# Ledger of designs, part 4: VH-VL binders against Rho GTPase-activating protein gacX (gacX)

Target 1, 188 residues: Rho GTPase-activating protein gacX (gacX), of Dictyostelium discoideum (Social amoeba) (q54j98r51to238)
Amino acid sequence: STVEEVNIPLFLHNGFKYIIQHGLGIEGIFRIAGTKDKVKQLQMQLDKGENIDYDASKVDPVDLADLMKIYFRELPDCLLQSDQYDHFISLLTLDRLGQIQKLRELVSSLRPENREMLKQLIWFLGRIAVNSTTNKMSEENLGLVWGPNLLWKGGKAVSTTDMMELMAGAGKIKLIVTLLIEEQEHVF

## First folded at step 18 (VH-VL; from t1 with heavy chain Y106W)

Design x4
Fold by ESMFold2, fold request of step 20:
Structure x4 (fold): chain C 188 residues (1-188), chain A 120 residues (1-120), chain B 107 residues (1-107)
Amino acid sequence: as target 1 above (188 residues)
Amino acid sequence: QVQLVQSGAEVKKPGASVKVSCKASGYTFTSYYMHWVRQAPGQGLEWMGWIDPSDSYDYYNEKFKGKATMTSDTSASTAYMELSSLRSDDTAVYYCARGYDDYDAWFDYWGQGTTVTVSS
Amino acid sequence: DIVMTQSPSTLSASVGDRVTITCKASENIDSYLAWYQQKPGKAPKLLISDASKLQSGVPSRFSGSGSGTEFTLTISSLQPDDFATYFCQQYNSYPWTFGQGTKLEIK
């Protein structure tokens, strides 16, 4: 019998594989900006529903890294679900064990499609972090750059107040994403 | 009101090191990258790299890897660039320049420049 | 590296003239271009970002245009304070690169 499973977008699945094959040693991957006109070209292909053959096009892994961040930032609601923002931020008041336990609870309460995408993303970021001596992207550095792309308050509406609150909480969101990467074996 | 004030001119012999400072005022130091740009005598401008003062993450133009080391001290709102193993072709004016990040990498405020002269 | 080439290298002009300086990129940089003014012995001063966005405090006689590979800086009515060297800079792709400069001199 077949068990129904939650899929992630094909471009992301193939993108993770491509970066694992070609990008684990690239200094600053996800931190440094890609070539902006080429990132826009990739984004246009995605928006049209076109498949991107990363190997045939010899896509720069840094450009693909930017495309991935843009994809998450442009979701109708953030992956960690904006209505859970205060719950995620509040876990930082707990000791380490409590943080892990609360994080597991919050992740398990996510919509199934978000939880599966998060699990695969965090696994992938762990692969980047294992190579941090070469690529200079530790769990904390990845937490910093991915935080704003995964969690914000108030849906996707961008007002000056919403952006100021996100910026004020950026250090806290960094810690949450760092914890997801560091403790993924206990969270997922 | 934004101001970047650099340390004074330096004369060094080949093989020495020099550390240039750039003190920032009039803005939140950790909210902007600090870039370094050099200008050799009679030459154009070359981007050398940046440091993010918020977490001390640094990134370099490949040409200057191993030559330049960028650091910052957030308590003093000061960025630093150290040049090692100086050679005569390192003679230049070195500028610090503020940029928001590496996406909006246009430099809205510049230090006055520090002349480093390497002579035997 | 993206090569930025400016034309002309030197331009002689009189107060009141309209002057145009050209910057050409070796490959597409969309609108990710800035213009700077540098006077002798001083740091560059940002004039324009994103090809055409005039910076705060910069006189309105300065304007920028272009996209892709060719860009212009225009000074509509040259003033004595405008005699300087002008640089373009791209920030589309690492490493950021500058044009070689255009020296604007008094005729």
Scores: ipSAE 0.827, ipTM 0.908, lowest interface PAE 0.5, mean pLDDT 92
Fold by ESMFold2, look of step 19:
Structure x4 (fold): chain C 188 residues (1-188), chain A 120 residues (1-120), chain B 107 residues (1-107)
Amino acid sequence: as target 1 above (188 residues)
Amino acid sequence: QVQLVQSGAEVKKPGASVKVSCKASGYTFTSYYMHWVRQAPGQGLEWMGWIDPSDSYDYYNEKFKGKATMTSDTSASTAYMELSSLRSDDTAVYYCARGYDDYDAWFDYWGQGTTVTVSS
Amino acid sequence: DIVMTQSPSTLSASVGDRVTITCKASENIDSYLAWYQQKPGKAPKLLISDASKLQSGVPSRFSGSGSGTEFTLTISSLQPDDFATYFCQQYNSYPWTFGQGTKLEIK
């Protein structure tokens, strides 16, 4: 028998490490825009399959944060799986204990590669939130900025161009991601 | 029709504080950042920071940290900027300005400006 | 901080002239640049975003060009209403910064 090892892309693995080393104290990390021309350069390097040595290049953690969000937004389907959108949103009708139980069930039903990536991302976001007194990025703030990058209805987020439809769900998705970060030890 | 209407001119003594208001109308207040920009007499424009009215998250130009405090009241569609420990070099016109977010950070609508004069 | 340098500081011109104002960034800002017009005692008015995108309601005699570090605002045939101070502003990198202004005066 062989163990199927589920890993995340190298740029994310190394990126999480880099931000933990250099970015936990940066005000507004993930919330504020990076230097836009530099984020474009990083994205082009990643799209070409080129290795990014963050330490050698002294990459700004805010630029890397933008690159990470772009990566998730551009997945063929969102990480939480668009066909599960209504199931995720519906958990908000439950009390807190019911929300945690339902969330654990939904996460367990994700494709294994999506669940592993989500687990590592949420662990990483938890590390940022612990430092929120310095970086001003609480679980709710991270939920706000990450929600649109992790869950959308009907395919890629860019394919749903109706602004009203996106805004109606955005507050709910924020709460789902906030709950993932806050309760990760019970969900994963 | 988008409008940003600011509070009236203020004359203050050194050491005092001032709070400038900016009432928004004609658009969804929580869908845009509110920026503050100052213009000292005979000088250019300086960006001070922004607030996101949807969650009151604020972000400052380092130059104005500890000097300026930005808040908003979504029920009144009003943004506020408070300056503390005023000095004579805080004398300027202060504008509120609407920007979509910090990726599209150009300012399509501006308040009329509030003149703050600091003198003894 | 990215320094935005405008030239000239003051420009004298006549109605009907073609006018060009230059804005230079201290480092690459791609196309993340806006132009504003400000008349005495009034707030700035947005003319152009993204270096060249003319805003709704702005006369077609205004145009913007450039990318990287050097940008221009052009008024093809100057009108009396165009005498004002013009500012560029970059939004590539925090903090957002403005040029010092170019005052366009009547000859």
Scores: ipSAE 0.827, ipTM 0.912, lowest interface PAE 0.5, mean pLDDT 91
Fold by OpenDDE, look of step 19:
Structure x4 (fold): chain C 188 residues (1-188), chain A 120 residues (1-120), chain B 107 residues (1-107)
Amino acid sequence: as target 1 above (188 residues)
Amino acid sequence: QVQLVQSGAEVKKPGASVKVSCKASGYTFTSYYMHWVRQAPGQGLEWMGWIDPSDSYDYYNEKFKGKATMTSDTSASTAYMELSSLRSDDTAVYYCARGYDDYDAWFDYWGQGTTVTVSS
Amino acid sequence: DIVMTQSPSTLSASVGDRVTITCKASENIDSYLAWYQQKPGKAPKLLISDASKLQSGVPSRFSGSGSGTEFTLTISSLQPDDFATYFCQQYNSYPWTFGQGTKLEIK
C-alpha cells in the first residue's frame, strides 16, 4: 500500500516514501544514529520551513530517520497527546482483545490531525517492520525507539525528573507503540 | 561506583573461538549501551560495536561483522563478546566500555581489558 | 569512515610545560569529539567530551577546543601524572573512530 496524501507535513509524506524506497533494507534504520552534523543540517532546513528534496540532496535514509524522530520529539505535545497518557498506560492491564479495543477508542479520540499523522506513521513503521529480517527492526524494536518520541507524560519528552519512573514508563510506552504497529489494521 | 570487570587473559590457537565477559556493577546495566573496543599491540583503539542490554540489540562495526558476536545477560549484569575463527591478527586487548546512547557516544567507564593472544 | 589524525604522534615535554595535541577529522564532525588518556597496561580514561566538556574528576589543567575538523587538547601545565598516550575519538558518524594516538613522553 501507499501513504495517503492527506494532511501531514510534506517532509514526512515525502520522507516516508523516500525511506521506503531507499531505506527498507538498511540495518538499524531508526535504531542507529545518523550522521549527526547532517541531521542537524536537515533539522535546520526543516525549521526554516524549507522544502527538502531528498533525492536531489541524496539524503541518507538513516539521517532522515533521525530527523523524523526529532520532529515528533520536539512537538509541543506528544503525538499521542500527553493528556491521554494514563489512558494509554491503563490499556496494558487488559487482555489482547481489550487492548486493541482500547487503542481503537483512544486513537479515535485523538485530535484529527494527530490521528491522521499517527495513522500514516504507524503504517510506515509497519512497512519498515515487514523487512525486519533484513533491517533488524521488528515491531518491538520500532516500539522501543519510537515510544518515547510519541508518548510522554508532561510537557516534554525529555525529562530528568525520576529516572526510575521514566524507565518504567518507557517499557510501557514501548508495548503500546508495538501494539499499534502490530495491530494497526484493527486499530485504525 | 561504576565498575566493569572483564575475564582473564586468553591464549588460543588459530581457528578457535574465545568468549570474553564483562561484568558491570554500580549502575543500571540495562540503561547504558555496552561497547567493545580492541587495541592491537602497539596500535590505536578500534571500535567494534555496541549492544543494548535492555533488548539485546547489537550493532557492529562492519569490519567485525562475522568476527565478533556480542551478547548480554541482564540477570548477571554481564556483557559477552565472542570472537570466532581466530587469527593471529586478532591478537589484541579487548575492552568493554560503557556508553550512553548513539548521540552521547563517548565511553565514560572501561573494563580493565582482556588480552587475547592467538598463536600457532 | 572518518579518519582521525593526531599530531604529533610523539611529544616530549617537561613538567610545567604547556602542551597541545591536535586532532584532525577527515570530515566535519561538529563538536562530537572525545579525548582519552591511556597509560601503559591500563584502559583509556575519558577526559573530555563534546570537544570541550571536561569530565568530572579531570584536572582543570586539561582543556579541549575546536569544532568542525580541527580539535586540540591542551595541558596548561604538565604534571608527572600526565605522561601517557592520548586519543581523540569522533562519534559524529558510524563507525566511531579513534585517532592513532599521541604519546606524551618526559623530556
Scores: ipSAE 0.864, ipTM 0.933, lowest interface PAE 0.5, mean pLDDT 94
Fold by OpenDDE, look of step 18:
Structure x4 (fold): chain C 188 residues (1-188), chain A 120 residues (1-120), chain B 107 residues (1-107)
Amino acid sequence: as target 1 above (188 residues)
Amino acid sequence: QVQLVQSGAEVKKPGASVKVSCKASGYTFTSYYMHWVRQAPGQGLEWMGWIDPSDSYDYYNEKFKGKATMTSDTSASTAYMELSSLRSDDTAVYYCARGYDDYDAWFDYWGQGTTVTVSS
Amino acid sequence: DIVMTQSPSTLSASVGDRVTITCKASENIDSYLAWYQQKPGKAPKLLISDASKLQSGVPSRFSGSGSGTEFTLTISSLQPDDFATYFCQQYNSYPWTFGQGTKLEIK
């Protein structure tokens, strides 16, 4: 059988494929906002447990990109697991080789479902970054936009109590996710 | 107090270029997008694009691609917009305006505007 | 592009009057609409965001309502300081677009 094994939510699996096929060349994908009302409609379908037929619905890849970010942001816990936040941040004090080793350890210690989802997401983001000349989405830029959606402290991604701390954290998380994308072959 | 102070009025010949500056103060410059909006004489407002000063990522209204180039200098808390190949129909008041992000995309603070006049 | 159409283009009213300005979108924009006030020679001032959220410092006589494709800005009792041009703006989809404006002048 040539049937591909799907170990992540179907909407993400199919979504990754759809964006790769139709969205790799779109400037600002994942950076610019999609059509907000349409994104909300897609989210509602997802929340109802409905399948999204991307081709039949002619879904805009930019809208789908926003839906993906929203999905990860609205998880009960961040994909990189909030209880691992300090461990991830600590790797930034290491040299490049040390960082890769630490990331490998941290990723391997994630829950199996999180690790698999992360692996596929990072692979997908790597594919997008390959086309950065056209879509203007480098590894660093993808790290910037995805960082807050993948790792946060305290169970919530956004805090308005300390903007300075939030900004500082965002910069660090950006570096971590950027590194994951750049060094995915050595981390996974 | 949040303030956006723009450079002074400009008079240019057709084919020339002009660079308008917008100096921000009273807030963290890199925490907000800087938008540019044009208003031709007696006309409405046109959104031109935005730049994220935190990484200098810029995004343009298709109408102004090739016409406008947005840049920023974080050390000076200043945003810049350059208009190239000026034509008479580029005559307008140009505003810089602060926006939070792509989702909260209203403009809460505006520069005083820079009048650019293109005449032969 | 989403076209924002305001009505009326010009409105004459007196101090104390209740005035309503309408903004219609060519497509559904949910509540992603802002209202601005602009006086001659000045930059626009944000009055309302998300169709109905009054901004800090804006008098309570201003209110916004609507969703989808039709929106209204209401001034419950017009004051001398309110004579200006008002603009709506959608931020539902790129490019962001403004209405053509409504000039509120003294009758």
Scores: ipSAE 0.864, ipTM 0.934, lowest interface PAE 0.5, mean pLDDT 94

Design x4
Fold by ESMFold2, last read:
Structure x4 (fold): chain C 188 residues (1-188), chain A 120 residues (1-120), chain B 107 residues (1-107)
Amino acid sequence: as target 1 above (188 residues)
Amino acid sequence: QVQLVQSGAEVKKPGASVKVSCKASGYTFTSYYMHWVRQAPGQGLEWMGWIDPSDSYDYYNEKFKGKATMTSDTSASTAYMELSSLRSDDTAVYYCARGYDDYDAWFDYWGQGTTVTVSS
Amino acid sequence: DIVMTQSPSTLSASVGDRVTITCKASENIDSYLAWYQQKPGKAPKLLISDASKLQSGVPSRFSGSGSGTEFTLTISSLQPDDFATYFCQQYNSYPWTFGQGTKLEIK
């Protein structure tokens, strides 16, 4: 039987294709909220293992964008690996060249499945950013939106101090994801 | 104590523009979106769009694209909404309203409203 | 756009009455609905979020219920302060839309 040669989940591979075909011109894609009840329905289909035919169902690309973010947020561990959180954050103390070199090292040390998923996602986000004149989703805007879905510190917030650290960290994670998109040719 | 204080009433002629301000106090200005909602005389409420003060990203109800422009000044904790090429049917009360984001888009605090009257 | 339709448009009632206002959505909005109170010349005030979550500082005589397409705001014992116009608002789908309002008047 024919085996899928893509190293990422089929819904995500087909989803990237669908958004490239239908969603590159949508203002605020990934930033604006999808239709919440429809996003829940898509998530339920995915959780049951159903194949979603985006064209046949006429899925709104904004709803699919939310589904993608939910998928990454609900992974058992974040894609960039929570035990690497401090290492990623610390690269921001370096100058630009040092940041790129350190980022390349950190990406190279990710588990192979995570690195491949990240490479394809970042490539896809680059396709969105190229159309930012129309969709208003620059590398920085995508970094803001995707940061919390790709990297978090382990454990639950147990104090007001923990919540403040999480909010401050969001700004730093934004910069890291922005750098991934901007410098992907040098990182992967 | 969260407060949103808007600029005063404006009377304008057709073709002019107007810029309404909304000064926020009692919370971290960059932690919440600022939404704008209009209420024409004898009419219901109509959502116009939002601005995220943290990065000045703005998003509009398509009905108001090209009519409304939303900005903010973080140093003054103030959001602005400008209406261009005013027509008589732009006559309304314009509210700023605080929402956490566009996902939890219920508005817990509102400005007192700014009446914009467009007449020849 | 999701159309929010309120019933009745005007309601006449007396202090002490139990009052029910209905809001119907043209499409499923799950529980993503808020209720507001607006007095003449004043800004709206948030009463309820998530269809039934009473906001802090709002009297317990206010309650909300419903899901899907039909929602109800109830005032269990009407007080003089409650004479106002009430709006529902959905936030399930862009653009956010409001009902046309229900004016609650003194009988």
Scores: ipSAE 0.830, ipTM 0.907, lowest interface PAE 0.5, mean pLDDT 91
Fold by OpenDDE, last read:
Structure x4 (fold): chain C 188 residues (1-188), chain A 120 residues (1-120), chain B 107 residues (1-107)
Amino acid sequence: as target 1 above (188 residues)
Amino acid sequence: QVQLVQSGAEVKKPGASVKVSCKASGYTFTSYYMHWVRQAPGQGLEWMGWIDPSDSYDYYNEKFKGKATMTSDTSASTAYMELSSLRSDDTAVYYCARGYDDYDAWFDYWGQGTTVTVSS
Amino acid sequence: DIVMTQSPSTLSASVGDRVTITCKASENIDSYLAWYQQKPGKAPKLLISDASKLQSGVPSRFSGSGSGTEFTLTISSLQPDDFATYFCQQYNSYPWTFGQGTKLEIK
């Protein structure tokens, strides 16, 4: 229920806190694009290993949200681990209880660092979803947005070479991430 | 071939509502955002908002919040925009336009436009 | 909101002329700039995206350049079909905004 600073990258830890404080009420948070040049600037700072003071810089939470998505999308492997892709997809054939059990199993089998990052991310997204009446970001919407950034098969999700396959799987991935957010108390 | 065909011209009285349709063809309707752009007589272009037909998520220019309501029907591959509480300054040509997403936010295909005239 | 200012507002030129239209942004928009052509009674037509990417089917005499706050649309040799109004549009930040337009007319 709390974000652990020592377990995830500092920019994410501080980012989660910052968005919770300043971004929960923003319509379309994580759905709408931020200011593109500013997001690029943030990314450059991050890539250089610079510490970004979100408060001092008055960073727009929407821009920070984009930065977070970019971070996960650009990981060497997806957070849910591409070698587990088929296992995640297969849970969609199960009933709700079976899905939860399968998710628990799959999540517990993730690399410890991935599992911890996922746990905190999903917790954070849960906080966003609680304010969906204001920010228009339900669990399903968050699943739609975050799905492709958290799970892909083979190559990186940003690859444009097989867009059709990516799109075909997008609906399934959405359901998985949505379920993670909705049932996080039973999965983690 | 990608085509966006809009409904015909409308003449309305102040206070009335109007709903403009935009029928899409030649591409997967749910794979692109549908945007709406207004052009008042002798004026420039104004972006009004977009809708993602895949989940009907809509986002508006603040200027048009409360004025415009965007919807879509995937079964008909049609986007709709309703304008409420019409005023004389709502007189304009309204365009639907296709965009990939809000990152690649240029408009590659446009409807022919729908003229909405508001007069007492 | 980002203000897009085009210059000139009106331009008179002859067939064969080299024509340049400028678009200035009130703040940095990197290369997130598009150019459109609009003829009377018609919808705008996309010419250029990402400041310099020529769209399919657009004649090669059209070109776009620039980054940051200053952008240029160039027609290397004006053709009769090119007389129209041209608009720039930024999509760096919400709300997306257009220039006021440049009317290119026959001299």
Scores: ipSAE 0.899, ipTM 0.953, lowest interface PAE 0.5, mean pLDDT 95
Fold by ESMFold2, last read:
Structure x4 (fold): chain C 188 residues (1-188), chain A 120 residues (1-120), chain B 107 residues (1-107)
Amino acid sequence: as target 1 above (188 residues)
Amino acid sequence: QVQLVQSGAEVKKPGASVKVSCKASGYTFTSYYMHWVRQAPGQGLEWMGWIDPSDSYDYYNEKFKGKATMTSDTSASTAYMELSSLRSDDTAVYYCARGYDDYDAWFDYWGQGTTVTVSS
Amino acid sequence: DIVMTQSPSTLSASVGDRVTITCKASENIDSYLAWYQQKPGKAPKLLISDASKLQSGVPSRFSGSGSGTEFTLTISSLQPDDFATYFCQQYNSYPWTFGQGTKLEIK
């Protein structure tokens, strides 16, 4: 394996490949929890910098799916960049064509490493969604589960008003991620 | 004041179906999963599956796929579980139980149970 | 499927006794274990989550401990209200599974 320029972490590259090969038919992939102790074991291996040979270890694709979500949730800042939160949310006030055009602009303004990772992730989620009759994971379902892992508001400790704001925002973030998956050919 | 109130006892013949209801109150119905748990007479508990009322996404214990169907009606704050092609060994008490999600899958509130009796 | 095995199956004890109920998992479940109390003709009641986290409204005489594959529910001073069957439940791996139960008989 060779590393050149801006790229995505090896565990994601190999993980996408592994799930495409073994996990597209798994009901609820990304929606249902993996085996929690095994997900923690995988996470510890990743944190130590160990390469995981998914085929040799016969990793459950559901466990790997959880590991991927944890990775994005634990980034120092969210992939879509928390300072862009209001810009992403505001695009929902536009009609469909305007939403796609604004989304393309917002994605193009992301840091290059974030944009490349997003492009590969969204392509991968599209692969899962085309098999939704088997795996029950439509673009909308994927938008629901991935939204909180890709975009959040920067800021301070929660309060009762923060909880209401989070609930109102979750439905909007779902729509943005759904749009990314559905319209990726026009956004990237 | 969280309450889960289930429909009454049912007596059925083999081959019939039954639909159990679970009406929720005292919390935001769409914020929690609704699980279903079976208890055969004098026996332990078996988890059957869950439904997420926010989008009607359902997920089943493999043992109950094709036997149980879980649905919800958010306008009525009610979850349903239907058993098809009933057999005598489906005789049990069926509980609805509230859980936050499938990561925190412990059940903090339970319905009173619905006894389903299947006899020839 | 993870098999949860409780011991003893039946336990007779007197008011004031300290009792322990054990639950063994067929494989590692870390601390993803809950305990329930079920009285005759009633639904189960959650006592403990995460192996040791006491639920709101549950008397402090109940406690849970353990991790990995072995877990214990302890009642430090048995009361008449504690006559019931107790179940452990793992939520580490689908499908969620319960122990077969421990019937606690007073007197």
Scores: ipSAE 0.834, ipTM 0.912, lowest interface PAE 0.5, mean pLDDT 91
Fold by ESMFold2, fold request of step 20:
Structure x4 (fold): chain C 188 residues (1-188), chain A 120 residues (1-120), chain B 107 residues (1-107)
Amino acid sequence: as target 1 above (188 residues)
Amino acid sequence: QVQLVQSGAEVKKPGASVKVSCKASGYTFTSYYMHWVRQAPGQGLEWMGWIDPSDSYDYYNEKFKGKATMTSDTSASTAYMELSSLRSDDTAVYYCARGYDDYDAWFDYWGQGTTVTVSS
Amino acid sequence: DIVMTQSPSTLSASVGDRVTITCKASENIDSYLAWYQQKPGKAPKLLISDASKLQSGVPSRFSGSGSGTEFTLTISSLQPDDFATYFCQQYNSYPWTFGQGTKLEIK
């Protein structure tokens, strides 16, 4: 089926495949910045709707990792759906079992396109985390770097208090994404 | 306001190790990366790596892997860099330098430098 | 590694002169370049980020320009406080690298 949240249908599938093939051993993948001019060029190609042949262009997996994060960050609404922000954050008040059960409920309530995309992404991040002794990207590290790309509040922070709450929320979102990766077999 | 104050000069023999400290004040320590930059006598600057104090994640210039170890203590707002198995060509001034992250990796505040001298 | 090459290595000038220092990158770095001033026995001081963005508290006689592979730092009217060594630094690609320095000395 067609994934409505992806403007280039094979972009992410081919990207996941490419990083699994070439990038599982790269220290800091998703954490360290890619080569910025090359990431900008890739982003411009994606924005124009152009297909990117990663093998032919010899794309650095770190550059592609940045492109993926940018893609999710620039979606019209975040993948986990901004109207669910408070529901996701509130699950952290529960014990581990309750967190897993609530997370399963919240994920099942996502739009089908978002749920399927999330499932594939989290599976892919799990592949990165299994190699963390080599790449130094544990579930927690991936949760940190992916959190702000997957979930945010709607509306703009205007006050200093709002900005402080937004920054504090980043630590909570990290925990939620970490839980998604760690417990994916019970959530999806 | 923002200040980075480093530990004092060190004189070491080959094979020893040294740990340089960098105490930060005037800002939220965990909101910025701490970079380390060395300057050998009469030479230019070399970036060595960074640590993110928020989670202690460290990342190194390949040239310094196995030589340098970067850590931080958030309760003391202090970053550390340890050099192991010192050689005479490790003689340099070592700076800590603040950068927002590795995207905006220009260094707006620097420590005063710590001179490490390795001689037999 | 991206090699940053500065020219000249040493520049002699007088107070009041207009001075231009050049920094060349071995490959495209867009505008991901900073300039630093370092006086003897002291740490570097950031002057410019993003090739041309003057930092707070830096005198307006300093300016930066360029993109891609060629960059310049200009001091429009040299002051006694400006005699120092100047470094460029790229942050486009790991590892971050610095130019070898340009020593600006009194003529």
Scores: ipSAE 0.824, ipTM 0.909, lowest interface PAE 0.5, mean pLDDT 91

